# Ledger of designs, part 22: VH-VL binders against Isthmin-1 (ism1)

Target 1, 164 residues: Isthmin-1 (ism1), of Danio rerio (Zebrafish) (Brachydanio rerio) (q5ege1r286to449)
Amino acid sequence: LFGVDTDSCERWMNCKSEFLKKYMSKVATDLPSCPCFYPTEVAYSTADVHDANTKRNFRWKDASGPKEKLEIYKPTARYCIRSMLTLESTTLAAQHCCYDDSMKLITRGKGAGTPNLISTEFSADLHYKVDILPWIICKGDWSRYNHARPPNNGQKCAENPQDE
Short names: E, the ipSAE of ESMFold2; O, the ipSAE of OpenDDE; V2, 0.75 times the mean of E and O plus 0.25 times the DockQ between their complexes.

## First folded at step 12 (VH-VL; framework fv_tiragolumab)

Design w3 (from q4 with heavy chain N33Y; at its last look DockQ between E and O 0.79; V2 from the best seeds 0.00; counts 0 for: pae E 2.2 > 2)
Fold by ESMFold2, look of step 12:
Structure w3 (fold): chain C 164 residues (1-164), chain A 125 residues (1-125), chain B 113 residues (1-113)
Amino acid sequence: as target 1 above (164 residues)
Amino acid sequence: EVQLQQSGPGLVKPSQTLSLTCAISGDSVSSYYAAWNWIRQSPSRGLEWLGKTYYRSKWYNDYAVSVKGRITINPDTSKNQFSLQLNSVTPEDTAVFYCARDTIFGDMKEYFDYWGQGTLVTVSS
Amino acid sequence: DIVMTQSPDSLAVSLGERATINCKSSQSVLYSSDDKNYLAWYQQKPGQPPNLLIYWASTRESGVPDRFSGSGSGTDFTLTISSLQAEDVAVYYCQQYYTTPYTFGPGTKVEIK
């Protein structure tokens, strides 16, 4: 009914270039699946986690610190991780996975991690413009945002939360 | 260039409310890239961050514990300003008050790049 | 809350000589996920607000002379003025912006000997 914010949100969510479509396809194929449990060694260092789907090991780093503003962008998440860029990376993207207080992967809802199309490792400013700003323009409408950037559950972890 | 211009009374009686405003030019109080802060400075306490207001999915506030319960920071989008209200002041609240902007790009650069000119507020009977 | 301390409280340095200011935080301000130290330095002259000199511990703000440099990581940080000029007489503050409440050091007064 206010109209202006909805119009801006629709423009952002409906506007896709052919380059962006190809990029998102590469992101979906190239990124590792989220571990079903938070790998606790990331609190001290990076973690090497085997990705069964791609048969590769990926390095992960913690994304749970106060700079992540999880209470704003991923409410209900207590811990998150991001996959690290490598010399073999063909995109600037990072997998993003978020976990509840029991360290179980959040697979849906407002606390679920979503792929970063631009890794913070590459550029925090571009990440903000590409991954955060659309969420802000859409007033934090996580369901619409997650539709465009589906939370990863390639390892078929138990649904969390179970009733939504 | 961003400019911050402060206004408000320089004398407040104990137990009353201190009220200041900060007018913004060259940016918007509702900018998705910035946050709007109040900081005070006195010889006994040095520089002390009081709190901030900012817009992301909605308006957020964060206040220092030392003044929580007494402080309110409000944006005014129609005038492109933000205010400080500090209730129940005592002489220990006497300080130079500054408004300040943090970061032009989200939440990663929360250092203060633009400051208002400062307002000395004296709390005395 | 992260407590910031500075040393010395004041120092006198001859024109053209090096001034060194230390800052310590009670907790690390290095975020391991991005390897950034969330530490800033400000200069304040009498009657003026603080002015930003350095952020991320070592990155100079635009327009800040090359003689100002920042170093350190984790909990220990240093501001160096390589060749002190008359206009550098001021109080210098470090500030962490890793987590709220953002906190400042007590300041270091720099004056000409």
Scores: ipSAE 0.563, ipTM 0.839, lowest interface PAE 2.2, mean pLDDT 88
Fold by OpenDDE, look of step 12:
Structure w3 (fold): chain C 164 residues (1-164), chain A 125 residues (1-125), chain B 113 residues (1-113)
Amino acid sequence: as target 1 above (164 residues)
Amino acid sequence: EVQLQQSGPGLVKPSQTLSLTCAISGDSVSSYYAAWNWIRQSPSRGLEWLGKTYYRSKWYNDYAVSVKGRITINPDTSKNQFSLQLNSVTPEDTAVFYCARDTIFGDMKEYFDYWGQGTLVTVSS
Amino acid sequence: DIVMTQSPDSLAVSLGERATINCKSSQSVLYSSDDKNYLAWYQQKPGQPPNLLIYWASTRESGVPDRFSGSGSGTDFTLTISSLQAEDVAVYYCQQYYTTPYTFGPGTKVEIK
């Protein structure tokens, strides 16, 4: 299993699909940047946040619930949020941001959120296959995963954690 | 087609350990899309989820608080099965025990699509 | 823990008539991130394990007859058998899988009048 998983991880990382490249490019332009701090209003409903980079307003939902299994996939994160799809969205992707106990953006490491190529609003199943399964296939190697799916820090938030 | 076949004794003495095994066919105990659960049913307590084991780069276990400290669910990849161990049983633990699989497609689908045949375990002196 | 309740405890319905079972959760099982209700329905016949009928509150499991349907959202859910058949005599359970521990309703016994 180990050998198969390792090979599968490498194959995923080295995927040279033109479609995927184009889609990733669209995702990069389509998604909002992560807020530097957890928008606390998401704990009660949704949060509307202006994204300076895209000059658009985005709505965010909390993604810290038990179904997210943060203890597994984002073990150092306390809070996570996802951007919502809009009528202006050109992709099915959602920005995913995670925060520590102080509600500060995690910019790197195993607790950092990474863009979801498939929003859970569209399909939880596809989200799992496209966004979560690669993490599993890479046996939780967040460094390799994050290399392929870099965490967003478009707002140039302070590095967090300082060393990792 | 997924099948779950249970085995184990149906009679356990008080203070002893209840042990059951669930053999899996048509799926893998280490499947990325599944989790493997134990559920019991009794007239007094109804259907009660006890816990699960699942593999996501490593093995995880979730247990119900009601049986925490007494329960162990272990996978056996070599035999493609998983087991239930419940220590220090009392007559209140008497129930029909079921093994069950979470549905496929990930961690968010925690309803049970396949079940074992059930095993009545009676705790009695 | 999320407490599940059902009503009625038992239901007698004539063949071909509609059977309606209600289920309530002590808190919402609707997840905001995917707008799904983490609620399932099971049918259990004597000597058998529960059989999955409905998941996501309203999605029918493969092989389940069309006469079975699920509805509701948040905390209130309903299982409907549009035309009761003889083989539908069983106990029906709702189950939430929004959070651990997963919890089941006490069951509703459906019989033929």
Scores: ipSAE 0.707, ipTM 0.893, lowest interface PAE 0.8, mean pLDDT 93
ESMFold2 (binder alone), look of step 12: mean pLDDT 91; pTM 0.929

Design w4 (from q4 with heavy chain N33L; at its last look DockQ between E and O 0.71; V2 from the best seeds 0.00; counts 0 for: pae E 2.1 > 2)
Fold by ESMFold2, look of step 12:
Structure w4 (fold): chain C 164 residues (1-164), chain A 125 residues (1-125), chain B 113 residues (1-113)
Amino acid sequence: as target 1 above (164 residues)
Amino acid sequence: EVQLQQSGPGLVKPSQTLSLTCAISGDSVSSYLAAWNWIRQSPSRGLEWLGKTYYRSKWYNDYAVSVKGRITINPDTSKNQFSLQLNSVTPEDTAVFYCARDTIFGDMKEYFDYWGQGTLVTVSS
Amino acid sequence: DIVMTQSPDSLAVSLGERATINCKSSQSVLYSSDDKNYLAWYQQKPGQPPNLLIYWASTRESGVPDRFSGSGSGTDFTLTISSLQAEDVAVYYCQQYYTTPYTFGPGTKVEIK
């Protein structure tokens, strides 16, 4: 017999559905790498950033407002951004990147951004169900969450935080 | 059907503590799809949100600045209710007090869909 | 804190005519990330708690008659009752839920002329 919370958390973090595996594979190829520094243009509008890995330009929106509840979900982050869906998108996912008070990408730990499997641009309700509830069901265990949804550092940004 | 039932005394003396409870039926106080709020209404100040308690990864509280330092909102999971304590009351705290649920899917829909019946609390010596 | 104001303080409208209530916030309640206005409208009748009518500025709650509609964005919002009915006599409040503390407008009393 599995424990209720342990079984539920394990189920969410270790989904074995073949359809979900294909979706996660497409997410990995569809999303841009996080910029190493917060693109300050997003404070006023969207920002266009070329992504070398996908050879596409992506637009980014600020994701730092009070509705993001960063104090709960990304407690060391000061700024976050989210990539926008385009006509070329093959998934509903969005890249999610978070930055410290010095505007440097957080590459690991509890403040690091992780891909949203469902963009809030598509549906805030589905985003909550797919991306937030698993974190809650796992009692806020960021280490387990980040294992299942690794923070992006495709541009090989400096390690942040540095303590090891 | 969600129902919120308030209870507590309607008369409190100045400098004392106002205490109210809100019993929940049709939902759980520990639901991570909702949050549990206290709101008061007076002729001079209108509707005023006081604070909320809610569970996500742990229990969180948010309190309005106007009552911060005097207010405590506590969940009681065994009785499926939540309480309001407001310390050091003055006649200016006289109001109808409401408990309210804010909505499903938590953080993006924090408008109030279910309200308690209201409790008039008079602060007078 | 985001201060909410409403105009007029009260209005009297003939049965079947349009009633228009304005609400203004001291700061934008539009979140650019999701393009949603975090504004709600409530109706309150004497001796009752407020009752939710509209959320996200323009989305009608289930069971709310079609004659109620909300519009506006950013800092300026409107509640419209397209054809006033006798049962619509109440006080109407706007409320922002963008950030805590959540704040309400002072209310607009609607009466039949």
Scores: ipSAE 0.605, ipTM 0.843, lowest interface PAE 2.1, mean pLDDT 88
Fold by OpenDDE, look of step 12:
Structure w4 (fold): chain C 164 residues (1-164), chain A 125 residues (1-125), chain B 113 residues (1-113)
Amino acid sequence: as target 1 above (164 residues)
Amino acid sequence: EVQLQQSGPGLVKPSQTLSLTCAISGDSVSSYLAAWNWIRQSPSRGLEWLGKTYYRSKWYNDYAVSVKGRITINPDTSKNQFSLQLNSVTPEDTAVFYCARDTIFGDMKEYFDYWGQGTLVTVSS
Amino acid sequence: DIVMTQSPDSLAVSLGERATINCKSSQSVLYSSDDKNYLAWYQQKPGQPPNLLIYWASTRESGVPDRFSGSGSGTDFTLTISSLQAEDVAVYYCQQYYTTPYTFGPGTKVEIK
């Protein structure tokens, strides 16, 4: 589907699409901020969390299951969550947050969650192509990936880890 | 069109190593959109997944616990194929072995859409 | 491990009649993040590998006749052949791919009555 080389990663990073820029702008305003701590109720069902920045309630699902393959894509994360789409959503995106063993938000580094431009609720296939495949194309270079897809820390949570 | 062609001996002695190869056409063994599996079938154990190999910026292997200590699945990018080695075989390992591809668009689609023709491997002295 | 079971073990159905095969998983194969059932159905004829029929519990693989359909969610699933044809004589397997190890049902043999 895509040629995989160093140039491919650069091409993805430097993609100058007006549509993509606009969409990412909408995503930034549409998505909730990551909770500073893992909402433990998601382990049993879903969690409703008030987002102070948007002044809206969002529902979160656990995204730590085997299908997520955190050992590959988020190797330092113990838990991850994903926001659910709502009727008020103006995008197909989902916030993605990851947490360490202490259930603290990972704000940077290879274990940090990043916004999903395509929610798995809409399409797992498109999610993989749009959100996961670029990471693979960049050979897991989280630094470059996160530059293009910055992790969310809208609630000004403590930096984690400290030495990244 | 994707095709999987198996090769290898159909007879192995007890305590020896079972070796099979699966040649891929129409896809790449290092595809980010696929994983490459070995599955066996016997009357006693039915269909049994053994393990897989796949490339996601580097190579990964997942093995079933039932064979984890004895199994190795290796890709060969130069020949666009992958192999199965099962050590210390016993008559209980007698089965038809299949190679199979899973996932088209990501790691979540771990059903098997293309299969090799199958190879009967009999473990007997 | 997720254990898969099927019923019946064998089924004899007249040509043109409906065939129904049931599959159960020991735990749910519905993933909350995408609301998809990680369940597939295969058809296997003698001397051939299994052939994929259904994935995501209800999505028909390309080239599969319309008379094949999958339904169910969570732990209970059903494969239906609305009008059995002669070429449908085979063993049918369900398979979960929710978690490793991937596991298959024991199979259901479908024959013509």
Scores: ipSAE 0.578, ipTM 0.870, lowest interface PAE 1.2, mean pLDDT 93
ESMFold2 (binder alone), look of step 12: mean pLDDT 91; pTM 0.930

Design w5 (from q4 with heavy chain Y32W; at its last look DockQ between E and O 0.85; V2 from the best seeds 0.00; counts 0 for: pae E 2.6 > 2)
Fold by ESMFold2, look of step 12:
Formats: C-alpha cells, structure tokens, sequence
Structure w5 (fold): chain C 164 residues (1-164), chain A 125 residues (1-125), chain B 113 residues (1-113)
C-alpha cells in the first residue's frame, strides 16, 4: 500500500495511529462480551442478552448468512452473531462472536469471531474496507489478524483446544 | 478499464472436454476486489451461472451443482487469464459461454460488471 | 436455489413512452445485516453480452442514463425506462446475487411499437 519495500500486513499490525488506539479503547468499553453459547432465537429474529460485565442488555442478530462467507473468513465456525448498534452506542463498532457445531463459543483460532470496528448496520462497504481488507492484505493469517483484533472472551467461557 | 477477451474452439464432439480461456486486461486475476466467473446462455436454459474462481489468500472455486464434477476453472497468474474446462459434454451443453468479473469488494457485490464477448460452443458430432 | 421470474415475456412500447418490467424472486434477496437488496438488472442486445444497468435493486451503474430506474424490495422488483429510446430495444434480465448459485430471470424483450 504505502512504500514499495514495506509489507502492508506488517504496517497494518504496527499502526501507531493515536486515533485508532483511542477508538479501540472505546470499542472495548462499549461492546458486550460474547455469550458462551449461540442464542438460538437469533435464527428467527433478534435476541436480547444480558451482559454481566457491563450490566447492560444488548441486542444481537445472526451473522451466519451467505454474505458472511464463513467458509473463507471463519472456516471452523458454524454460527456467528453480531451485536446491534443502539442509541447509547459511543462507537460504530459491533461485537462479533462465532460458534462451533455444538453451539459453543470459539474463543481462539481461525474460526473465532473478532470485533468489527465498523458495524455492517452502519456500512457494509466501510466494514469491508476496515475489517475484511486487512485480513486479505495479511493473506488470511488469522494469528497475525487476531493479534490486532483479539477474539472476545470476557465471560471466561471454556476455551477451545489450542492448535487448528 | 477492465476488458475480458475470450478464446477457444467453437465445436466440440460429445463426450469430449470443452475448453475456453478468458484473458484479462486492466485488472489482475488475483485481484483482492474481484472474482472470475463463467456463465452460459442457451434458449433452453437462459442465462446460467456455472462457477467462479477467486483469490482470498489462497485460490477458491465455487461451482454450480448442475455442473459440479464436470467443471474446472483454473487461474493462470503468469498469463493473467482464467480457463473453463467442462468434461463429458453433450448436445445439451451447446450454448454461448461468457466469462465475467464480479464487481468491486467481491464478497458483498457479486453482480457482473464486465463480460467477455461470448463464445458459441456447439456440441455435435 | 432462488428462482427468478419476469413479466411480461415481451412488451411493445412507443418511442418516448414508459416501459415497465417486473421481476420476482422465490425467496427474499434483502439481507437484514446491511438492509440491501442483492438484485441486479442487465440489458442484452443481439450478438452482445449482457451489460449491467442497476445493482442493489436501485443503484445505477456508472454511465447508465437517468431514464433507467429500479425499485422494489424483498421479492418484488421493477425496472422502469421512463422514456424509451431506439437504442433501448433489447432483452432485460434481473439477477439475484444473494446466494449461490446466482440465478437470472428468463428475460423481457422490449420492442418499439
């Protein structure tokens, strides 16, 4: 992207933007923790789930549809959800959580969800540029991507076995 | 400006393999913002999507169920092309074949903005 | 698979008059996550490939005249040519790109009356 001899993935991972650092801090405060199990009611509508850490209720919607391309971006995930924006949101971000065939949260690895800095409710195009394009630039290296965007496990759900 | 140029034989005998090539200019076959499709058109079936190839850190192929097992779509990065191979053809495979690019930001905008000129392929003895 | 249908099969319209083409999908092509309809319209003239006119149901592709407009949501969509011109004689196709396999309508032939 910038400079001929610079690895674009390396530049993205090592971004020193004060704006991005402040934004990520607000995202961590604003977003709910992922539920430990896929809330099955999202298959039909939205679900309200209480977040014990923030003591707030958050609304979630399914994120498992064909436009999510889970086979590419979250290849071990069977289901995913995203938190919805509210009038109380201080960012445009959405929490993103992915689940295995047993509907248990994937806490690490290539199928784990990662926070979206831009909710698809706000802009699918900007979400693509901000959240997906860096994954592509990093050649699908989930470990490097997840270092910059760690999967949420604030509820201390049972961890998946390490190694893919 | 993106341009797609097709080449390949217009006559194929039954049970043989149909092979077509689509050359790309103005874009890369491995571009992060595109996927490369084959579509055919006949009076009996109308426009029919056959499959696509695209690069997302590695190569992926998606094929229509109707031709899965007979179809292969191959990228060629050195020539900036992609090809169609359709095995075991029958007269029902007679159609105009098009290559097409789906548009910018590939995953969410999977409509076809650029098309090749078309190649009539007749399957006949 | 999402089946696409169109009506009418053909229509004849006087120059300068309005042409209306309908498209219906067997399942909704509206994705609630981004509130967009994954539907496109193409124009095809004899001996030529299809040309993209409209995507997301109502967004005109660059270079497409303002007389072309798309509307509708969910399963019911309409392409309108507000003032038909001679170069608009063609077959028009709708296409869903919500999920694979991508599917097309059977086409609507537009002729000058």
Amino acid sequence: as target 1 above (164 residues)
Amino acid sequence: EVQLQQSGPGLVKPSQTLSLTCAISGDSVSSWNAAWNWIRQSPSRGLEWLGKTYYRSKWYNDYAVSVKGRITINPDTSKNQFSLQLNSVTPEDTAVFYCARDTIFGDMKEYFDYWGQGTLVTVSS
Amino acid sequence: DIVMTQSPDSLAVSLGERATINCKSSQSVLYSSDDKNYLAWYQQKPGQPPNLLIYWASTRESGVPDRFSGSGSGTDFTLTISSLQAEDVAVYYCQQYYTTPYTFGPGTKVEIK
Scores: ipSAE 0.523, ipTM 0.815, lowest interface PAE 2.6, mean pLDDT 88
Fold by OpenDDE, look of step 12:
Structure w5 (fold): chain C 164 residues (1-164), chain A 125 residues (1-125), chain B 113 residues (1-113)
Amino acid sequence: as target 1 above (164 residues)
Amino acid sequence: EVQLQQSGPGLVKPSQTLSLTCAISGDSVSSWNAAWNWIRQSPSRGLEWLGKTYYRSKWYNDYAVSVKGRITINPDTSKNQFSLQLNSVTPEDTAVFYCARDTIFGDMKEYFDYWGQGTLVTVSS
Amino acid sequence: DIVMTQSPDSLAVSLGERATINCKSSQSVLYSSDDKNYLAWYQQKPGQPPNLLIYWASTRESGVPDRFSGSGSGTDFTLTISSLQAEDVAVYYCQQYYTTPYTFGPGTKVEIK
């Protein structure tokens, strides 16, 4: 995807695409904020949660299954969830939130969820290319990845972990 | 086109180590969109997945519990191949062994689209 | 572990007739996040490795003839050969890749009647 002779991670981070900027802006307004605590209902089905920031209800699905490979991509996360697409969605994105063993939102660090620009509901392949591949390209450097793709803490949850 | 070429001995004595190699062409052992598996087939146990190795910023290995503790799958980036070592073999380990690729363009696609030709390994004294 | 079963064990079908193979998983292989069934079908002929036919339960691999089709969802799946040809004589396996360890069905032998 990127040149083999350059730092592909840096190239990704410094990508100056007007389209991407606009899309990211839409994603920021389109997606719900992460709940401060893992909605336990998602363990059995889906969870409907009211988002105060957007004043809309969103449905969440658990994303902690083996297919997510949290041990690789979110090594300090115990639970993760994704928001579902709605009829009102203006993007193909999904909010992605991850939680520790105490079901508290991870707000920073290698275990923090980050918005998925492409929901797995739309395309798992595109999700992989757009959301996962950059992490791989950055060799798992979460600090650089998160700089370009900041974790959501729209509800101003307590920082977690404290010393990241 | 991707091709997998297996090599290794077809006869191993009990308690010894079974060793096989799978050479890759048309893809990279460190590909971000692939994983490299070993599967065996026998009349008694059918098709059995043994484990895989794959690169996602670093190397990972997943092994079946049935062979965990005895199995090692190692990549060789210099030769673009990966190997299987199965220690302390018994006649029950006799099978046709296959190397196979999965995870085409995503970690979720863990079906096997390319296979080696297979190697019959017989464990006998 | 997810246990895979198949039925029948063997099937004899006349040339040009429909062959139907069933596969069941001990638990659902449908993932809620993408609504995909993590189920594949393989064809294996003597002396050869398994050959991928179907993935995502119903998507045909490139190069696979149209007479092969996969259907089903959750725990029950079916492979159908709409018009059996002589070259279709083989053993067919289903495989789940929902979770490790990946597991295969015991296989169904398809023969010409």
Scores: ipSAE 0.617, ipTM 0.880, lowest interface PAE 1.1, mean pLDDT 93
ESMFold2 (binder alone), look of step 12: mean pLDDT 91; pTM 0.928

Design w6 (from q4 with heavy chain D102E T103P; at its last look DockQ between E and O 0.62; V2 from the best seeds 0.00; counts 0 for: pae E 4.1 > 2)
Fold by OpenDDE, look of step 12:
Structure w6 (fold): chain C 164 residues (1-164), chain A 125 residues (1-125), chain B 113 residues (1-113)
Amino acid sequence: as target 1 above (164 residues)
Amino acid sequence: EVQLQQSGPGLVKPSQTLSLTCAISGDSVSSYNAAWNWIRQSPSRGLEWLGKTYYRSKWYNDYAVSVKGRITINPDTSKNQFSLQLNSVTPEDTAVFYCAREPIFGDMKEYFDYWGQGTLVTVSS
Amino acid sequence: DIVMTQSPDSLAVSLGERATINCKSSQSVLYSSDDKNYLAWYQQKPGQPPNLLIYWASTRESGVPDRFSGSGSGTDFTLTISSLQAEDVAVYYCQQYYTTPYTFGPGTKVEIK
């Protein structure tokens, strides 16, 4: 669908769409912050977590299954979770958080989750196109990707990993 | 339109290596929106998925456990094709082999929309 | 591994009549994150590879006639040919792609009565 080269990555990174800027702003206010620790109840069903920043409750689903291909996209993550859409949601986005073997939030680096502009609940295809494909066209350069899509650490969790 | 054209010998001796090639037209072996699979079919085992190769910043391979120790699937970007090697074959490996495209727009669409014509490979001394 | 089963093994139906094929998975192929069933249906004629008919349990592949439809969820699925045509004589397979290894049903042979 898109040409795969360095120029394509740069074009994505440097996209100056006003719509995208506005949408990203809404996403930042609409999404819950990442819990500092993996909510273990998601392993069985879903987890309801109160977000202090938005003062709202959010439901989270596990996103660690084989379909997520963590070995590719989040190679240092053991667990990932994704927030669910709510009736109060003003965007189609979902927060995405990833955790290490100790169930601690990964706040930076190649294993860190980043906000999904399109929730898989809305469209897996659009999620892929909007959230995953840019990572691919940047050839897995997480540094550049994370620059455009910073990982969430709204709860001011400890930096992890320390040397990343 | 996508087309897959298979080639390779239809007869292999026991303990030797089965080798097949699948040439792609209308798509790229390194496409981010596809994975390239090998599937075989026999009366005794039915349709059996063997493995796939796909590109996501680098090349990845997934293999069925039943053949994982003997199977290799390799892409060739210069020729826009991918190959199957199955080592140490036995008569039980006799089957019609198919290459197939998996549309992975979304990374979760692991069905097969385009198939090669099939190659009967008989393992016999 | 997820085991796929089909019923019946063979089916003879008169031209213009409805053909119904059932497929069952040993465990659910419904993914909770997207609420999609990772189930496909194929048609295979002699000497040809399988031809994709249905994916996501109920989405018809482009070019597939309207008389073909897929339904079901979780572990039980059905392929229906509303009005059997002569060209529909074939073996039909279901396939799960929920987890690896991807597995196929044993097939159902559809013939004209």
Scores: ipSAE 0.687, ipTM 0.883, lowest interface PAE 0.9, mean pLDDT 93
Fold by ESMFold2, look of step 12:
Structure w6 (fold): chain C 164 residues (1-164), chain A 125 residues (1-125), chain B 113 residues (1-113)
Amino acid sequence: as target 1 above (164 residues)
Amino acid sequence: EVQLQQSGPGLVKPSQTLSLTCAISGDSVSSYNAAWNWIRQSPSRGLEWLGKTYYRSKWYNDYAVSVKGRITINPDTSKNQFSLQLNSVTPEDTAVFYCAREPIFGDMKEYFDYWGQGTLVTVSS
Amino acid sequence: DIVMTQSPDSLAVSLGERATINCKSSQSVLYSSDDKNYLAWYQQKPGQPPNLLIYWASTRESGVPDRFSGSGSGTDFTLTISSLQAEDVAVYYCQQYYTTPYTFGPGTKVEIK
């Protein structure tokens, strides 16, 4: 009873810190757009993809292994990728993209990838605290979480899943 | 300091259900940073992971295929403990049973850092 | 399932001398996304549960003496005790925690010659 009635998810969603707002703006401009199809070479190594929106090349790693816990966090995704940090990165963030069985980008819903504010390359512990715990605090409500961390579709890929 | 304390009977007849409990102090069974495991050890099979339960948005279970269909692991948040039920036991199930904590998402240490004291369970007539 | 094997089954080593235990996994336990080997080593003394020594193949748990070291990557791993002490008499197990079911090696018994 004591203190258990407060809604931590609402506090997280309504965070107004100036640092967070500035960081989120930098993340939006720093990260590549998700490829519309899963780049299959990441299953074996990394993929180098030119991002037209930022005019930069980015490397991508597979993010589909059992440690990603896709069955919990992205239950309709079959494959995911994460962008790698570069010397040109202005943030510690990584783009996160998820794909269905047909290797098509999931653009919305429970399986869509969402940007990581802290790349696992920088710190797995900080990534957990900044990107995963809020999802848990919101009790896995993907629609509330995605409101704060919208899935990327900067390449204007076909909507997936379809709305109707 | 996390401590795991086991309890339960040490003798079970064939075809009956083996039931053990593991009480947790220094952590919560519903912690977002841990999973709660059962492992058994016998001379013929060595150490064998049986399954786990953990809480995220809801309760999740994962069971070894060798015991799937016979095993149930249940959390009890009011008592801060978790249980093992293994149905239809045979003498092949005779083993020392351990409960263990697995940190899942903290500092990315997903090994068994705290163990219960062990309970020898003998399956015989 | 990832099968873990160990060699030797048992090892007798004089006090102060080096002991080496090998562990092999049937598939890689290295996750390319974070470049970590999900491999742990445990020590077990009679009547006690296993006690964690090493995680991520080579990182010592706090309180573990520096004579214990782990090495290897992918599918091949070793545990080394650089100068065996009397209290090191135990059975040693490797364990993968890359994917469920988590699996253990069969153990290596270390004794003083």
Scores: ipSAE 0.367, ipTM 0.776, lowest interface PAE 4.1, mean pLDDT 87
ESMFold2 (binder alone), look of step 12: mean pLDDT 91; pTM 0.923

